# VHH binders against Arabinogalactan endo-beta-1,4-galactanase (ganB), part 33

Target 1, 359 residues: Arabinogalactan endo-beta-1,4-galactanase (ganB), of Cellvibrio japonicus (p48841)
Amino acid sequence: NTGVADNTPFYVGADLSYVNEMESCGATYRDQGKKVDPFQLFADKGADLVRVRLWHNATWTKYSDLKDVSKTLKRAKNAGMKTLLDFHYSDTWTDPEKQFIPKAWAHITDTKELAKALYDYTTDTLASLDQQQLLPNLVQVGNETNIEILQAEDTLVHGIPNWQRNATLLNSGVNAVRDYSKKTGKPIQVVLHIAQPENALWWFKQAKENGVIDYDVIGLSYYPQWSEYSLPQLPDAIAELQNTYHKPVMIVETAYPWTLHNFDQAGNVLGEKAVQPEFPASPRGQLTYLLTLTQLVKSAGGMGVIYWEPAWVSTRCRTLWGKGSHWENASFFDATRKNNALPAFLFFKADYQASAQAE
Short names: E, the ipSAE of ESMFold2; O, the ipSAE of OpenDDE; V2, 0.75 times the mean of E and O plus 0.25 times the DockQ between their complexes.

## First folded at step 17 (VHH; framework vhh_gocatamig_d2)

Design bb4 (from aa5 with S31Y; at its last look DockQ between E and O 0.77; V2 from the best seeds 0.00; counts 0 for: pae E 5.2 > 2, grease 24.6 > 24.2)
Fold by OpenDDE, look of step 17:
Structure bb4 (fold): chain B 359 residues (1-359), chain A 121 residues (1-121)
Amino acid sequence: as target 1 above (359 residues)
Amino acid sequence: EVQLVESGGGLVQPGGSLTLSCAASGFTVDYNRLAWYRQAPGKKRELVAGIYSGGKTYYMDSVKGRFTISRDNAKNSVYLQMNSLRAEDTAVYYCARETYSRYGYDTFQHWGQGTLVTVSS
């Protein structure tokens, strides 16, 4: 059915990239009314994987650089969780709308030279982390790379990637990870990440046709609001991907609102339109969504589910988009109760069943 | 840069047909979500029809069976075939590229300038 090896782990994790910044901004997290370390909390509640984003040289923030990422990885490891390092290969957020080349590389027009820069950067980063005993278990090469990576902002194209260029660049990142893993004898799984399952279907086909094949995991962002696939249809897309490429599929980003209320000046990204008929915007609705999604992924033979930024709570600090959080209403912490843990945490330790036909 | 240019609007009699065209640049239509909207005088802009990147289509109820959205990948264009036109279909029609960002934005659209469709005897 899935063609995925029986020994494929199933991760239930969280992207905790914002935690250090939130704490620096005065955020506290609570469980049963008591202040807790958020990394330890997630681990205690059953999370087994922490995803961490890395920007190349962001000048607009002090966070998500190598220093901050090292701290996050250390905290995750100390709590006993595995880690996934997410290379954005940008000085800012990357998504299907933005894949901006780092300023440091903007002058490089030759694809081979640029590929070398990316290779070296990836290698140096991994080496630095390894020296600290913080080597990740998984490396995501690029973030939501629906469009061509490392593009100039003024000439950005939202279409078919130039695959001659794009494949060279992506493969340079993949090769950097592979080479480092081989050199050190330390295993690292490579993740490629596409936003929404419908896009993964055409993207990975083209990737394969153009020689992008040496990855281990298909990573997907899945938000029902922005997907052609409804939640019950998601397993079909996962199965198709797994059967076609013989790679496990992992949801590396998802979220659901526990409320529609806005607690700060920053608008909520997940509003009324995000609410599915089956899952109300409530603490219970959020949990039920996660339980349902995760079970469907497990049944389809997937590799796991990661919740995106469940700890991005409201603070006095400003992000690129404004003061506060655009995601507090989709966090795992109740803003009405001093960021006390929500029922959503229960999805980490739920009893998910594999399909009888799952290999 | 993303650009959308609508064409094909005009005056048509009730029961008549009209095909609207939207020429896209800066992105590829078959790998993006596209939609047609319309705005009648004094009314809010409303979704008429959409096409997902995978090709699935959706319509507002009042145009189902009468309107068809399609795309031509070779021309990088999206179309709205409008049949059995009614007076209430009179509006400025806009094509849009649908997209999203989880970083402080919900759903946003790139818009064309619009093309006027007038259905009148």
Scores: ipSAE 0.323, ipTM 0.711, lowest interface PAE 1.4, mean pLDDT 94
Fold by ESMFold2, look of step 17:
Structure bb4 (fold): chain B 359 residues (1-359), chain A 121 residues (1-121)
Amino acid sequence: as target 1 above (359 residues)
Amino acid sequence: EVQLVESGGGLVQPGGSLTLSCAASGFTVDYNRLAWYRQAPGKKRELVAGIYSGGKTYYMDSVKGRFTISRDNAKNSVYLQMNSLRAEDTAVYYCARETYSRYGYDTFQHWGQGTLVTVSS
């Protein structure tokens, strides 16, 4: 604990990027047997931050474009929650395996010209949301940017061979947010997001060496199955990042299965290998994982925990990857009880203790 | 295109040493989880040793203290130093890149063609 996050809010949030799509696919959500608006449900259960992904121009779907994101942000704001806008800077998912340049920018080979396109897009997006009273409280400049961003699909490299290019592009997005905030007097925190703590330890070192320094929050995905840091070891990585860069760490993605049962034709990502010995794949185990993780993050001086896609339930609709959900066993809704709320919702209102100091 | 090219296999006597190399292209070893696997005749593939993107290493129990995985970021290569070799270490050794995805497909691995290690008198 460095005191970097002493006065910042501690967030307990959810990524709700799928809700509009799931509802259009016929999904309903229940609490204690009664149909509810999921945004109001999350707020009533104590969630205070909604994260939502934005794709540039994904022609294979009607969702995660600015119209869909605006609807999500409006629902979150109407329920009284703060918002985090997650720019992917791509026409599809970005993650450690892919960071594809949007088709609209595929012709741009000059880094300075590409940086301008990124800057203008970020600014125009924020301005459009601001006009609707939907300006986000936080913005991610990229999603899981473990590898060089805005790469051509046919020459993709799983690494960052040109850090000068990467830094120029990342700083362009950061500067767009900073310039908009200064112009309007409306504060926006900037998040840079890396999957898994071990990768962030190396990535932020290189980012600093290459002049990527003007951000507010270190965002991490944390999935214990895929990290070299076990849950008890996670505070060590958080402390190292915060002590080195003097920026608070937020877990912007995590999840845990409440069952190993598959309720549709789509295989679930979190299977038997995701299960930790101390947290069975059960409703109680899912809750206990979240309580334990969140307490460890708060004790380490971190800024919050966001659960990834707790509302991505099974429906009859087809996604890019097939019919059904790959995540219904990690949602906060019980597929055996018409998507009735699971005990995991209790993690939002739990009384987490700040770390003791000077003892 | 992701490619992994193993080399350094050969015939050694019990108690001997051998160093395997894996040259990577299409990705950087520094940002990826790399591992060595082996497959003995008539056996299933098994993990031998791995190195996380952050540099932390791990080993199967039977090779701990005898084998060392390492990497050279400048050469974009991963190595397996094998000491105190035993007949049971005879296998084809493969270098692999482990992948990550939350989006509805199995973990994808990239494999090299393998290099044969034979431990016998």
Scores: ipSAE 0.087, ipTM 0.569, lowest interface PAE 5.2, mean pLDDT 89
ESMFold2 (binder alone), look of step 17: mean pLDDT 80; pTM 0.797

Design bb5 (from aa5 with S31H N32Q; at its last fold request DockQ between E and O 0.67; V2 from the best seeds 0.00; counts 0 for: pae E 4.0 > 2)
Fold by ESMFold2, fold request of step 18:
Structure bb5 (fold): chain B 359 residues (1-359), chain A 121 residues (1-121)
Amino acid sequence: as target 1 above (359 residues)
Amino acid sequence: EVQLVESGGGLVQPGGSLTLSCAASGFTVDHQRLAWYRQAPGKKRELVAGIYSGGKTYYMDSVKGRFTISRDNAKNSVYLQMNSLRAEDTAVYYCARETYSRYGYDTFQHWGQGTLVTVSS
């Protein structure tokens, strides 16, 4: 009958942080043989959320700065998609191995002073985007913050965070988003992001014990090659997180190879070890992986699935890592057919069933 | 900064036992993905055993039931208990911290120098 459980929308999204750079380097994207705007393509295929990374002041590139991010957010909103802004709080990628303090803050040794710099930067960034009508719907306070954030590069620690410091800094970023949202009356959901479910189970326990509780979404990277949790076991981790913290889980990063072929001299990050027995490295296997993952996440009561960099194709340009793309075999575009769209795009519009249990 | 130092290798008779140790410095082994690999002369390096950050372990088929990987957070060390050793277990054994890079480069991947295990009568 008439029972209504009005849950947060289930997102099917893409991280499109590389698109502006790839196009500047000559990349074109096609669907059914015809050139298309990739943001419009993702929207037309049913994507509803675009994730984009932001670096503080990366002098080695002109991308992933506020200007580039603003362009990405505008393209996403013009195509009708919601947006997730992913603060790295660094001048380069942050992940479980790297959480380097921005050079602009490297002189700050006092945690309270650093927390203020973090707060002000977050607020100023949101205000700048808001002035352009580009305020994101979700904000990540950090990216894959498995280790302590804002560390000096020469004294980096990979172990258990100093939680006095880490909680102060994380809460400063969260408070900046909360305060901005309250001041303007514009809702923004706060995401905390940990790579791999097993690490999140451990990390969020410590976060709660140390007073980091005022977030909305548990964001996970899930790459089966590197996780203790196989795909069939993933719902167990999602359920434990949601039952313990009463926050929805979203997969904010995943990927799967559609081929093991190398299209350039850039080696594939997702090689033979990434292949699961159930899903061959083929266009159909990539799609089936995504359909299966997304159904499992939705059945577990999760909030959505975001594919990481499906548009990072090979170009003539060099990046920090060299010429080409180490992710081309995981993109949604077939390099052998002028970057024509792969079947993986079908995962956005598939009919996923919600959990049969309460809710 | 990050360092892994293996020890405990040596000459052992078939059927014997050895415990390999890997002392870590510059990082905490707790909640890290760690593994042991081995390389016999003229062969490719192969995974022997691993331990995930959550503590789940895994083993290559030929050592399952004979070898046990463990970590000791208090000593910041990883161990490989090797029982019922066979001649084919002769190799240099390496301790490794496992990671990944979506960007094609990772500056934090580290290996130890290795320790030689020789199984012969």
Scores: ipSAE 0.335, ipTM 0.718, lowest interface PAE 4.0, mean pLDDT 89
Fold by OpenDDE, look of step 17:
Structure bb5 (fold): chain B 359 residues (1-359), chain A 121 residues (1-121)
Amino acid sequence: as target 1 above (359 residues)
Amino acid sequence: EVQLVESGGGLVQPGGSLTLSCAASGFTVDHQRLAWYRQAPGKKRELVAGIYSGGKTYYMDSVKGRFTISRDNAKNSVYLQMNSLRAEDTAVYYCARETYSRYGYDTFQHWGQGTLVTVSS
């Protein structure tokens, strides 16, 4: 029913963008009580894809720049995993409510000029990585681009994008990836990323209507707490997207708390409201959520599931929001056991079944 | 900047009807999650009605069948039609846009200043 080819790979992966920073901040990771390299651990546990975020020129952090991203990609590849590079096209976090233009581009008011800047930046980045033999397998053009990308903070518009501008900009990023892939003969799949399935339904429709069509994968963030779709309903949205656009759907971000306890001064983003009736906030609850979600995605013909920042553990370091981690209670590491691996790791190697439906 | 401005409140008799309006700016109401809340004197603010991004609506039990939430995309506004009003419906009514960020934030809301609805004989 999905129209997606049977030979589409199914990824089970993790966003590990924070790992270098966490380690620099003194974090250690353990498996069965022994210190381990987190990238090797994820690979050993069955992860086959690592997602990595890239900021343009963040001044508030020394991480998630090209240098740090190169390290992360190298670590992932050395461990035998595929990689997905996530261009935020911002100097800070992008989300459905924030798509701030990089400071370096803020002076560019002409859409074509800005599109060129984005194209060049994307190309240069890929070239740099390629020179290091770190070219990603997938490139995400933008992050949770529910609203118009590359907006000035003071004039930010929420809701429906100006598609005349937005399509030009998004397509410039897509074209950069396509052109580089073609030029080098190295395949790269393009991912477009929308937060929550309900938003993907209207967004990709409008995107298509405005000429944004040359992508390979529909990437979704899915958090039940913030979605109109309950977990059992998620396959319906995935099927609708795949049947409509004939593109595979991948969950590129999700998470679930293994506890509601807070281990640091940073508040937990996933609190009591994140807990679904079917899945308690426990190590087992976290695992069963992931197993259920991933099976549903697989059954729907999806392309994979990526857990967001399972290694963002508590440290002495600060983020934009405070000291510590806002996500330690949703990590894959038990803060009560010196960051020993949690049962959540079992979701990588679980036996997921494809739908019996013929192409 | 996101702004919400409520209007339409006033004094009405029991059994009467009233339509509240909320004019939005800084975002399009289309494909947005919106809601009406109310706060009576000495009580906590409570959800009255909501509309999901996809257009599905939900209501508190006490207003089901009496109140209707709707959007007008052309006017970039959300409305609350209130019928068969009761004394217990007396409150300041607030329009809200509901959204979220996982980056250090939970679900948050943008609020208007509210509009007073008084149901009295």
Scores: ipSAE 0.634, ipTM 0.859, lowest interface PAE 0.9, mean pLDDT 94
ESMFold2, look of step 17: ipSAE 0.311; ipTM 0.698
ESMFold2 (binder alone), look of step 17: mean pLDDT 79; pTM 0.797
ESMFold2, fold request of step 18: ipSAE 0.296, 0.296; ipTM 0.708, 0.709
ESMFold2 (binder alone), fold request of step 18: mean pLDDT 80, 80, 80; pTM 0.802, 0.803, 0.803
OpenDDE, fold request of step 18: ipSAE 0.557, 0.565, 0.575; ipTM 0.826, 0.831, 0.834

Design bb6 (from aa5 with G54R; at its last look DockQ between E and O 0.54; V2 from the best seeds 0.00; counts 0 for: pae E 10.1 > 2)
Fold by OpenDDE, look of step 17:
Structure bb6 (fold): chain B 359 residues (1-359), chain A 121 residues (1-121)
Amino acid sequence: as target 1 above (359 residues)
Amino acid sequence: EVQLVESGGGLVQPGGSLTLSCAASGFTVDSNRLAWYRQAPGKKRELVAGIYSRGKTYYMDSVKGRFTISRDNAKNSVYLQMNSLRAEDTAVYYCARETYSRYGYDTFQHWGQGTLVTVSS
């Protein structure tokens, strides 16, 4: 019993940030052998939430800027899905290993000034989207912010954040969302995102101790390969978080390989080490992993599960790391069948059971 | 920059004890996964002991009950207490920070320079 009121929906969604780029690179998606719009496909298969990443001013790519994000949000909304906007607050990928400050802000050394910049950026972004009737339902303030956000690359610290600085910065983002929501009367839920449940346990404790408390959802990345918690143990971590902070937990990133084959020059991130004993690297294994995970999250009183980049298929285009996709073997599309939809799509409409709340 | 510096290696007799130290910089040990590895001559590097960010520990079977991994947050250091040392424990011991990234990366480690432990009569 998490003590969290069951007033929140249970989302089953997908991060579809790569779709526009993939299509521009010549990718096509199929269902039952027929070409389909991927956003409509996900919606038709039961997805109800689309997560989309936003970089500040990436010069190495034409995508995941405000223009591209607007397109993605429009496609999601047109298909009838809710949306979650993920602010990376960086010109590149953020994760527990890197939280690089945008180049445009690199000269700002004063924390208050930097917080203002972040506040203004967040506000301006939301305003721009709102003008297009694309305001997201949820906003993720930062991405996998295990370490201090907005760090200089040359002085990056892989440890406990300077919370005097970090709390000010995170709260500025949170406040921007809150203020905009209040000003416009349009509700937006705030998500904070930590990679792996074991890290969330210490991070959110410290966050609370340092005044980071005005958020709505605890977002987690969960990959069994890289977690202290096995899949059956995940509910314990979710329960602990929910019981401690009285916030719903959502898995905002997860994935599982449907094959160990590599279909391009880019190495697969999820290889043999990602395979759990109970879930083979097969289309069926991928599905059973998702069904099991999602049921466990639902039973624990969680708020939902989002699959990370299920549409990142192999193309001729390059990423920062090489040509092709590092994730095609963990997509929802069968590279051996011209990207025909895999059984993994069945996890969106599966019958998940909630646990009885003993309040 | 992430740095790991091992110390405490040396010559010890069978049945003896030794404590290895690993001083970390560029990250905090209580928010990271750390481990000790060893490599004997002509053998592959192998995991000896690890400690998760929350303090849970794990060991290879051959060292269970003899070796203990621990950390001191104030000193930002990790330790390996080795008791009842055997000749087969002879190796270069390495401290590692274990991390991952889904962005084109697999699990990777930051390594120290290593410290030699020789168990001999």
Scores: ipSAE 0.230, ipTM 0.672, lowest interface PAE 1.9, mean pLDDT 93
Fold by ESMFold2, look of step 17:
Structure bb6 (fold): chain B 359 residues (1-359), chain A 121 residues (1-121)
Amino acid sequence: as target 1 above (359 residues)
Amino acid sequence: EVQLVESGGGLVQPGGSLTLSCAASGFTVDSNRLAWYRQAPGKKRELVAGIYSRGKTYYMDSVKGRFTISRDNAKNSVYLQMNSLRAEDTAVYYCARETYSRYGYDTFQHWGQGTLVTVSS
């Protein structure tokens, strides 16, 4: 008995974009007191999907370029995990407000010319990875593209969304993935990614009205601190999206603090305001948050949950964020025990109950 | 160009009412999180009320039940209805566009110029 969602696995994954950089900075990772390779550790604990971000040409770092991404994809594949490549389509971080056009494309003002640059870049990237036997199973066309991708100005300015432009650019990226998949016969699922469910409800309506239809997965960032939707309310948003657009929802980013302690000079992004009454900022609370979230997503018929940067631990290195890590208190590794694995790893193998599905 | 222009401030007696307006340009109010903040002389700027893109609202405890944030999508404007005004409500009120960010950069907020509300007899 097969339905439309036949062959769609439920993913439990991790974004491991920082691992190579952290190891270069001297970080080590342990389980049960023994030093381990973090990619093998995630796989052994039951993770089945690794997400990795790609920047176009970030001259301020040696990481998240194609060479670093290739290393991450190779490590994930060697450990037996599937992969998701997250195109930022920028030379730096993208988020709901910040979608800077790469410097190499800064001279392009014509939307069709910019769409071609995006198409060619996406195709060339996939071809390069494919030559290395590293073609990802899923591709995000953009990261947290809450208003529009490839913002038209150099400064951080928010205009009224130009959906004709936005749809042209989004469809160009989608078509690049689709065309590559068709040419090679190698399946790739396409994800469109919006931060927070309330924003996705509006955005996907606008996208459909403007002809952005040919994608496979609705990707969401979910952080309770910043959402209208509490954890118990999240299934309502998932159901609305899936019933309206007939696309599975995947949580492609979430996190929760295991402590409020700061282990270095960098301030924690997830502080006191991130804490929900039901889930204390403790190792058990972090695990219970993940178990609860993942069960709710699976019960709602969603496609999976990816934890963001569980391996971004404290080191002596400087990043764009400064010295140390702003995320060590949300990692899966205990800074007080030489980065020994925390109970949060148990969420990958927990027995989650399925929802009803079509026969 | 993103702009937020507040208006409607003035002098009002205790127990009175006042409506503040915020005209937005360069973005749409129904696709952004918007908030009102206030700053009394010598005090830190503090959140008063906010409205999410979907329309859910939130308030600081001291104004809950007295103030109402709302928006008009057709006029691309946000409003703060202030009832039962008290002397401690005296402040410059600012309209702001807020964004979610894991990165903590304050540069994601856009502010208006402010409008003065004075509650005194």
Scores: ipSAE 0.005, ipTM 0.240, lowest interface PAE 10.1, mean pLDDT 87
ESMFold2 (binder alone), look of step 17: mean pLDDT 80; pTM 0.810

